# VH-VL binders against Urease accessory protein UreE (ureE): the designs that were tried, part 3

Target 1, 153 residues: Urease accessory protein UreE (ureE), of Acetivibrio thermocellus (a3dgf7)
Amino acid sequence: MIVERVLYNIKDIDLEKLEVDFVDIEWYEVQKKILRKLSSNGIEVGIRNSNGEALKEGDVLWQEGNKVLVVRIPYCDCIVLKPQNMYEMGKTCYEMGNRHAPLFIDGDELMTPYDEPLMQALIKCGLSPYKKSCKLTTPLGGNLHGYSHSHSH

## First folded at step 7 (VH-VL; from k1 with heavy chain D106E G108A, light chain E26K)

Design m6
Fold by OpenDDE, fold request of step 15:
Structure m6 (fold): chain C 153 residues (1-153), chain A 123 residues (1-123), chain B 106 residues (1-106)
Amino acid sequence: as target 1 above (153 residues)
Amino acid sequence: QVTLKESGPVLVKPTETLTLTCTVSGFSLRNAYMGVSWIRQPPGKALEWLAHIYYNDEKSYRTSLKSRLTISKDTSKNQVVLTMTNMDPVDTATYYCARIYTDYSESAYFDLWGQGTLVTVSS
Amino acid sequence: QPVLTQPPSLSVSPGQTASITCSGEKLGDKYAYWYQQKPGQSPVLVMYQDYKRPSGIPERFSGSNSGNTATLTISGTQAMDEADYYCQAWDSSTWVFGGGTKLTVL
């Protein structure tokens, strides 16, 4: 199966009548031009994303009748910071940026993929990071480069 | 529209095996956002989750009852089946099948319930 | 083995606010869900993800979850709200229900 575009997002329609199969797209894969993936039901999927638009959770890549293939962004271990004020927000962003860590945001929390050395560095800088499982879906900066990270689900 | 309905024996003898069937309508068991669980409730007591079957046929069981429980599904018939072995009077309860909806945040909750079927275990 | 603890019963007068609590270790780090069960009926989802109301659930129902305690709040309680209420959470591949709270509207 080869897919070349996002048809729509599953969140925009009624799910009741659909047969849904997931394809897991990692946070660092969402902007890749070419992907070879295996769906949750074992279907080989070639994804060609030539327009450069990042894939999102819920994007439908394929549909035949009521059968749909949907993008799922897996959970991964993250370093999370919750700045209590604008100063902490700025400091967090500065420290993360200075270390070239990919930065994501969810509400009032800043997130990056877990990395033990980074965790320790942030603590040393006087920040209060903590570890939790999260979805990295909203990057700060708008551009994701090619990364390879270990993650757990 | 969207319904779950339990069926099976209402009376079971001790040591016998209970087999219950949940027939679903209005949604597909092949929907990755949805699963089906069995929950029971002894008369006048709290709800107790028993087993769950995911869209990809993965299964989970209550640890204390795992050796006695088997959950399966026939997608073509839109049916989920629960078997429970070595029934005892203490297993007397209303047995529900319920749909679990899993959204973007991977939160899973029982958004729809069957009417339940009372199963009495008695000699 | 995970346990969610609820008060067995709660009584309120019509128009008053009912607060049903559900306590568990680090429950605030998880999502809490609430179900209403009237006598002789199946449970009905009334709150999901701590504070979100399903369609059809009145605005007088609200929820919160922090620390070790989730709370279902019913403002302007009505006679029709008399029911058993169960909290629920997911832990270690298990769906855990609280012991239930019987809400009586006097």
Scores: ipSAE 0.668, ipTM 0.854, lowest interface PAE 0.7, mean pLDDT 93
Fold by ESMFold2, fold request of step 15:
Structure m6 (fold): chain C 153 residues (1-153), chain A 123 residues (1-123), chain B 106 residues (1-106)
Amino acid sequence: as target 1 above (153 residues)
Amino acid sequence: QVTLKESGPVLVKPTETLTLTCTVSGFSLRNAYMGVSWIRQPPGKALEWLAHIYYNDEKSYRTSLKSRLTISKDTSKNQVVLTMTNMDPVDTATYYCARIYTDYSESAYFDLWGQGTLVTVSS
Amino acid sequence: QPVLTQPPSLSVSPGQTASITCSGEKLGDKYAYWYQQKPGQSPVLVMYQDYKRPSGIPERFSGSNSGNTATLTISGTQAMDEADYYCQAWDSSTWVFGGGTKLTVL
């Protein structure tokens, strides 16, 4: 099937009675213009994301009656760090930014895809990173592909 | 609104096969976010997970009991069924069915539990 | 099967903070979940994915999970919090519960 837009997100509805099928979209694919995927039930899915809006966890791409196709961002190996103060927050963001690591946030935890050199760098800085399988859904800064601040300061 | 209700015999004899039915209401057994497990709790003791069935009929069993357990579902009847063979007095417990929320194999938890049904195995 | 170890009991006075631990090898690499069970009742989820509170669970419940230990913390403990508490983890194909902690509010 071919899908061209997000219909709604499952966070906004009562999903319990729906028949749900997943299509896995990697965290690094959420803004790709064209994706060809296989759903969890084996359905071929073509996604035309021509407007460039990032696909989000829980986005419904297709519906027929009570059957829905839902975006799932799979878990992947991550470096996770829970900054305990502003200094740790700053150090973590600095080290990740210096390596051009993509940065995500969930609650009070910072996350980035696992990278052994970065893991060691964070440890050497006296921070307490750990490895965990995480779902990378909320980028810090809101837009990884481009953003411009419209006011000068 | 979402409910799970266990039904089955209260008393079984040693060596008999136990059949428990979980009737679900308010959610679809074809929902990829959701599955149903059976958990038991002997009187005064800890919870013990037994078996799970996913939306796509994939199944998982507690390793030590796998040879005695079968889990299945009938989506048209909103039912999940557990059978446990060769019952023994040590299997006396309250048996719960519970809904899990899962969106991969990395995060899975029981967000709703049935009231439980006590099964006594008497010699 | 992985083993999750909890203290068998914990006593606190009303208003005190209760910290219930759940220990397992590299448990911080997994998600921890917590259930409350009052006598004669079914378990109720009180914490999921380490620190997230289900709707209806008071703010005084909080959670953490790091290294080998997950912790459920109840601040301002009330008599209604007296219950058994179980931690739970999932490892690839099985669900594992801790042995439970009986919280007594004197």
Scores: ipSAE 0.617, ipTM 0.808, lowest interface PAE 1.1, mean pLDDT 88
Fold by ESMFold2, look of step 7:
Structure m6 (fold): chain C 153 residues (1-153), chain A 123 residues (1-123), chain B 106 residues (1-106)
Amino acid sequence: as target 1 above (153 residues)
Amino acid sequence: QVTLKESGPVLVKPTETLTLTCTVSGFSLRNAYMGVSWIRQPPGKALEWLAHIYYNDEKSYRTSLKSRLTISKDTSKNQVVLTMTNMDPVDTATYYCARIYTDYSESAYFDLWGQGTLVTVSS
Amino acid sequence: QPVLTQPPSLSVSPGQTASITCSGEKLGDKYAYWYQQKPGQSPVLVMYQDYKRPSGIPERFSGSNSGNTATLTISGTQAMDEADYYCQAWDSSTWVFGGGTKLTVL
């Protein structure tokens, strides 16, 4: 199938009675204009995302009756940091910015794709980073496309 | 109105095979966000996860019990079935079916539980 | 299977803070979940993904998870919070529960 726009997001509906199928979109692919994917149920999906808006976790791309196709951003290994004060927040953002690491946020946690040199650098700065499998959905800013060369999956 | 209901209560004899049915209502067994597990709790003891079935019929089992357990579903009847072979008095417990909400493959939690059913294995 | 260790019991006075711990090797690298079970009832989810509250769970419930320890914290503890509390983690297609903590509010 070919899908050209987001219909709505699952956050806005009661999904209980729906038959849900996923299409996996990597965090670094959400702004790509053309994607060819295979859904979790094996359906070929062509995505034409020409408006330039990032695909989001839970976006519904297709619906017929109670059957829906939903964007899922897969988990990946991440560095996670919960800044305890403004100094830690600023230092973390500065160090990640200097290394051009993509930065994501969920609640009071900052996240970036796992990178061993960055992990060691954050530890050396006196911060308390840890490794966790996370879903990278809410960028704190910046262009996700520009970082795919250094952190491709 | 989402519900899960276990069949029972049940009395079984040692060495017999236990069969439990969980009837679900108000959600689809073909919803990729959701799956169904069985969990048991012996009297006065901790919860113990037994088995899970995903929307796509993939299954997982508690390692120590996997030779005794089979989980299956009948989507047309909205049922998830657990069988456990070679029952022993130590298997006496309340058995729950519970809905797993999986926030994709790495995160899953039990957001809705059945009332539970008592399974007693006689001496 | 991984082992999650909880203290068997904890007692607090009404209005005080209860902190229920759940220990497991590198548990902070996983998400922790918490369930409340009152006598004669099924478990109810009270915390997911370390610190997120389901709808209907009071703000006095909070959670954390780092290193080897997840903690469920109840501030301003009330008599209605008296229950068994279980932590849970997911690991490679398996689910593991802690041994449970009986919280007594006297």
Scores: ipSAE 0.610, ipTM 0.810, lowest interface PAE 1.1, mean pLDDT 88
Fold by OpenDDE, fold request of step 15:
Structure m6 (fold): chain C 153 residues (1-153), chain A 123 residues (1-123), chain B 106 residues (1-106)
Amino acid sequence: as target 1 above (153 residues)
Amino acid sequence: QVTLKESGPVLVKPTETLTLTCTVSGFSLRNAYMGVSWIRQPPGKALEWLAHIYYNDEKSYRTSLKSRLTISKDTSKNQVVLTMTNMDPVDTATYYCARIYTDYSESAYFDLWGQGTLVTVSS
Amino acid sequence: QPVLTQPPSLSVSPGQTASITCSGEKLGDKYAYWYQQKPGQSPVLVMYQDYKRPSGIPERFSGSNSGNTATLTISGTQAMDEADYYCQAWDSSTWVFGGGTKLTVL
């Protein structure tokens, strides 16, 4: 199966009548132009994302009748910071940036893939990071190309 | 529109095997956002989760009852089946099948329940 | 092994606020779910992901979860709210239900 575009997002339709198969797209894969993946049902999927738009959770890549293939961004271990004020927010962003850590945001939390050295560095900088399983779906910045990480679920 | 309905014997003898069927309507057992669990409730007691079957046929069981439980599904018939071996009067309970819905956050909850079927284990 | 603890019963007068607690180790790090069960009926989901209310559930129902305790709050409690309430969470590959709280509206 080769898919070349996002049809729509699953959040916009009624899920009750659908047969849904997931394809897991890692946080660092969402902007890749070409992907070869295996769906949760064992279907080989070639993804040609030529439009340059990042794949999102819930994106439907294929549909035949009520059968749909949906993007799922899997959980991974993350370093999470919850800045209590703008100073902490700025400091967090600064420290993350200096280390070229990919930065994501979810509500009042900043997140990056777990990395023990980074964890310790942030603590050393006086921040209060903690480890949590999370989805990295909203990047703070748009450049996710070139990242390679090993995920722990 | 969406319904789950339990069916099976209402009376089982001790040591016999209970077989319950959950017939679902209004959604597909091939929906990755959805699964089906069995939960029981002894009279006047709390809810107790028994088993779960995922859309991809993965299964989970209550550890203390794992050796006695088997859950399966027939997607073409929209049915989920629970078998429980070596029934005992202590297993007397209302047995529910319930749909588990998993949203984007991967949080799963029992959003729809069948009416339940009372199974009495007695000689 | 995992256990969620609820008070077995709670009584409130109509119009008063009912707070049903559910305690478990690090429950605040998980999502809590709540189910309402009236006599002779099946459970009904009334709260998911700690504080989210399913469609059809009155706004007087709210939820919170922090530390080791999740709380289902019913403001302006009505007679129709009289029921058993069960909290639920995922723990150690098990779906865990609390022991249930019988809410009586006096």
Scores: ipSAE 0.658, ipTM 0.851, lowest interface PAE 0.7, mean pLDDT 93

## First folded at step 10 (VH-VL; from m6 with heavy chain S107Y)

Design v1
Fold by ESMFold2, look of step 21:
Structure v1 (fold): chain C 153 residues (1-153), chain A 123 residues (1-123), chain B 106 residues (1-106)
Amino acid sequence: as target 1 above (153 residues)
Amino acid sequence: QVTLKESGPVLVKPTETLTLTCTVSGFSLRNAYMGVSWIRQPPGKALEWLAHIYYNDEKSYRTSLKSRLTISKDTSKNQVVLTMTNMDPVDTATYYCARIYTDYSEYAYFDLWGQGTLVTVSS
Amino acid sequence: QPVLTQPPSLSVSPGQTASITCSGEKLGDKYAYWYQQKPGQSPVLVMYQDYKRPSGIPERFSGSNSGNTATLTISGTQAMDEADYYCQAWDSSTWVFGGGTKLTVL
């Protein structure tokens, strides 16, 4: 199938009675204009995201009756840090920004894809990073992989 | 409202095969966010996970009991069925069916439980 | 496979804080989940993904998970909180429950 727009997000509905199928979109693919994927049920999916708006966790790309196709962003290994104060927040963002690390946030945690040199650099700065498998969904910065089409970061 | 209900209660003899049916209501067994597990609890003891069936009919089983367990589902009947062979008095327990909710099994949690059914194996 | 170890019992007075621990190797690298089971009843989810509270669970329930230990904390403990509490996590191939902690409110 070919899908060209996001219909709505599952956060806005009760999905319990729906027949749900997933399409996996990597965190670094959410702004790509053309994607070719295989759904979890084995359906071939072509995605034309012409305006470049980021696909989000839970976005519904297709619906027929009670059957829906939903975006799922897979987990990956991440560096995670819980800033304890404003100084730690600023220092963490500074160190990650200087290394051009993509930066994400969830609750009180800052996250970036795992990178051993960055892990060691953060430890050397006196911060307390740790490794955890995370879903990278909410970017703090502007674009992912340098091809954002948003006017916001 | 979303519910799960186990069949029973059941009295079985040693060596017999146990068959339990979980009837679900209010959610689809074809929903990729959801799956159904069987979990048991011997009297006064801890919870023990037994088996799981995914929306796409993939299955997993507790390794120590794998040769004795079969899980299946019938989406048109809203049913998930557990079969356990060669029952023994030590298998006496309350058996629950429970819904797993998550987008990945390694981050799953059991958000809804049936009321449980007592399975007694004569000693 | 990691084993999840809980203290078998804990007693608190009404109004005290109860802290129920769940220990497992590298448990802080995973998500922890907590279930409450009152006598004669089915388990009920009270905490997911370490610290997130399901709808209908009082704010006095909180959770944390770091290093090898996850903790379910009940502040201002009430008689209605008397129950068995189980932690749960994913092992590499299956779901694992802790042995349970019987919380008594005296």
Scores: ipSAE 0.601, ipTM 0.787, lowest interface PAE 1.2, mean pLDDT 88
Fold by ESMFold2, fold request of step 15:
Structure v1 (fold): chain C 153 residues (1-153), chain A 123 residues (1-123), chain B 106 residues (1-106)
Amino acid sequence: as target 1 above (153 residues)
Amino acid sequence: QVTLKESGPVLVKPTETLTLTCTVSGFSLRNAYMGVSWIRQPPGKALEWLAHIYYNDEKSYRTSLKSRLTISKDTSKNQVVLTMTNMDPVDTATYYCARIYTDYSEYAYFDLWGQGTLVTVSS
Amino acid sequence: QPVLTQPPSLSVSPGQTASITCSGEKLGDKYAYWYQQKPGQSPVLVMYQDYKRPSGIPERFSGSNSGNTATLTISGTQAMDEADYYCQAWDSSTWVFGGGTKLTVL
């Protein structure tokens, strides 16, 4: 099937009685304008995301009756930091920004895709990073412009 | 209103096969966010997970009991069924069905529980 | 040998902070979940994915998980918090529960 817009997000509705199918969208794909995917039930899905908005976890791309197709952002290996105070928060964001690493937040945790050199660098800075499988859904830096399509102006 | 209700209570004799039915209401068994597990609790003891069935009929079982357990579902009847063979008095427990409300099994949790049903194994 | 170890009991006075621990090898690499069970009742989820609170659970419940230890913390503990508390995590192909902690509010 071909889908061209986000209809709504599951956070805004009672999804309990829906028949739900997933399409996996990687965190680095959420702003891609054209995607071709296979749903969890094996349905071929073409996504034309021409409106410029990032796809979000839980976005409904298609609906017929009570059947919906929902965006799922898969878990991936991440570096995670729990800043213990505002100084650590600022230090972490500054160091990550200097490295142009994508940075995400969930609660009191900061996350970025796993990279062994970065892991070692953060340890050397006196921070306490650890590796954990996470969903990368809420970036700190607006759109993922610097990663997704920083070379296409 | 989401509910899970176990059949029973049940008295079984040693060596017999236990069959428990969980009737769900208020959510779809075809919802990829959801699945149903069976968990038991012997009197005065801790919780023990037994088996799980996902929206797409994938199944998982507690390794030590895998040869004795079968889980299945009938989406048209909103039912999940657990079968446990060769029952023994040590299997006497309260059996719960519980809903998983998450999108990946490795990160799943039991967000809603039935009231439980007592299964007694004795002659 | 995946084992989640909890203290069998913990006693606190009303208004004090209760900290219930759950220990397991590399538990901080996984997500921890917590359930409350009052006498004669079914378990109720009170914390998921280390620190996330389900709807209807008071803000005085919080959670953390790092290293080998997950902790459920109840600030301003009330008599109605008296219950058994179980931690849970995933291990290979199975969900594993801790042995439970009986929280007594005296």
Scores: ipSAE 0.598, ipTM 0.784, lowest interface PAE 1.1, mean pLDDT 88
Fold by ESMFold2, look of step 17:
Structure v1 (fold): chain C 153 residues (1-153), chain A 123 residues (1-123), chain B 106 residues (1-106)
Amino acid sequence: as target 1 above (153 residues)
Amino acid sequence: QVTLKESGPVLVKPTETLTLTCTVSGFSLRNAYMGVSWIRQPPGKALEWLAHIYYNDEKSYRTSLKSRLTISKDTSKNQVVLTMTNMDPVDTATYYCARIYTDYSEYAYFDLWGQGTLVTVSS
Amino acid sequence: QPVLTQPPSLSVSPGQTASITCSGEKLGDKYAYWYQQKPGQSPVLVMYQDYKRPSGIPERFSGSNSGNTATLTISGTQAMDEADYYCQAWDSSTWVFGGGTKLTVL
């Protein structure tokens, strides 16, 4: 099938009675203009995202009756850090920004895709980062489009 | 609005096969966010996960009991069925059906539980 | 079969902070989940993915998970918090529960 727009998001509806199928979209693919995917039920899906708005976790891309196709962002290895104070928050954002690391937030935790050099840099700064599998869905500002290809702008 | 209700025998003889039915209401058994497990609790003891069935009919079982357990579903009747063979007095427990609400099994949790049904295996 | 170890019981005074631990090797690399079970009732989810609180659970409930130990913390404990508490985690292909902790508010 071919889909060209997000119809709505599951956060805005009661999904209980729907028949749900998933299409996996990596965190670094959410603004790609053209995607070819296979749904969890094995259906071929072409996604044309020409307006450049990021696909979000839970976006419904297709519906027929009570059957829906929903965007799912997979878990990946991440660096996670819980800043203990404003200094640690600033230091973490500064170090990640200098490396052009994509930055995400979940509650009081900051997250970025795992990178060993960055992990070591944060440890050397006296921060307490750790590795955990996370779903990267809520960016701390900014467009993610260029991060998947380079650490440089 | 969303409910799970267990039904089946209250008393079972040793060596008999137990069949328990979980009737679900208010959600689809074809929803990829959702699945149904059976979990038991012997009197005064801890919870023990038994089996799970996913929206796509994929199944998993507790390793120590897998030779005795079968889980299945009938989506037209909104039912999930557990069969446990060769019942023994140590299997006396409250049996719960419970819903998983998550998009990945590794990060799943039981967000809704039935009231449970006590199954006694006589001596 | 992995083992999640909880203290069998914990007693606190009203208003005191209760900290219920759940220990397992490298549990901090996984997500921990917590259930409350009052006598004669079914379990109720009170904490998921280490520290996230389901809708309807009072904000005095909080959670953490690092190293080998997950902790459910109840601040300002009340008589209504008296219950059994179970932790849970995923282990490769199965869900594993802790042995449970009976919280008594005296």
Scores: ipSAE 0.640, ipTM 0.818, lowest interface PAE 1.0, mean pLDDT 89
Fold by OpenDDE, look of step 21:
Structure v1 (fold): chain C 153 residues (1-153), chain A 123 residues (1-123), chain B 106 residues (1-106)
Amino acid sequence: as target 1 above (153 residues)
Amino acid sequence: QVTLKESGPVLVKPTETLTLTCTVSGFSLRNAYMGVSWIRQPPGKALEWLAHIYYNDEKSYRTSLKSRLTISKDTSKNQVVLTMTNMDPVDTATYYCARIYTDYSEYAYFDLWGQGTLVTVSS
Amino acid sequence: QPVLTQPPSLSVSPGQTASITCSGEKLGDKYAYWYQQKPGQSPVLVMYQDYKRPSGIPERFSGSNSGNTATLTISGTQAMDEADYYCQAWDSSTWVFGGGTKLTVL
């Protein structure tokens, strides 16, 4: 199966009647032009992203009737910070930026892929990071690194 | 409308096997977002997870009860079945089936519950 | 087996803030979920992934999770909030529920 475009995002449709198959796209793969993946049901999927837009959680890449192939960004270990004020927000962004760490946001939490040295550095800077498994779906900036992350199941 | 409904015997004798059926309506068991778990609650006590079946038919069980539990599904009938062997009065509880909104991870939650069925184990 | 510990009961006056705690080893490193159960009814999800509210859940419900403790907070508690509340988390391939907290609105 080769898919070349995103049809729509599943957030905009009723999920209840669908037969959903996932294709896992890592947070650092979402902007890749070419991907070869195996779906959750074992279907080989070639993804050509010619538009240059990043794939998003819930993007439907294929549909036949009620059957859909959906992008899933898997959980990974993350450093998470919840700034209590604008100063902490700025400080967090500054510290992570200086280290070229990719930065993501979910609600009031800032996230980056887990890295022990980075964790310690943030603590040393007076921040209060903690480790949690998260989906890195909304980037704020930073460098995307192509290394694998652990998953908890 | 999405619903789950438990069915089965309300009275079981000790040492007998309990068989409960959860009939699902409004969503497909072939939906990878969807799984089904069984959870029980003894009268006046806490919730206790029992078993889960994933969309791909993988199964998980409570470790302490694994030897007694079997969960299965019939996708064509939209049914999930739980069997529990060697029932004892201590197993008297309201048994719920619940939908788990899941991405096949540990971070799923029970977003929909059946009404529950009280199963009494008594001689 | 992992254990989530909740206070068995909590009483608040209408309009006051209720804080229900759920403690477990490194619970702050996991997502906590909360369920409300009224007498004779099935549980209802009121909080997922520590602080996210499902559709239909009032804004007076909030959640946090840090260290070893997750907390469900109900501000401006109303009579209708009287119920049993259960926390839940994933641990060692098991969905674990807390012992439940009976919230009484006096």
Scores: ipSAE 0.337, ipTM 0.782, lowest interface PAE 1.5, mean pLDDT 91

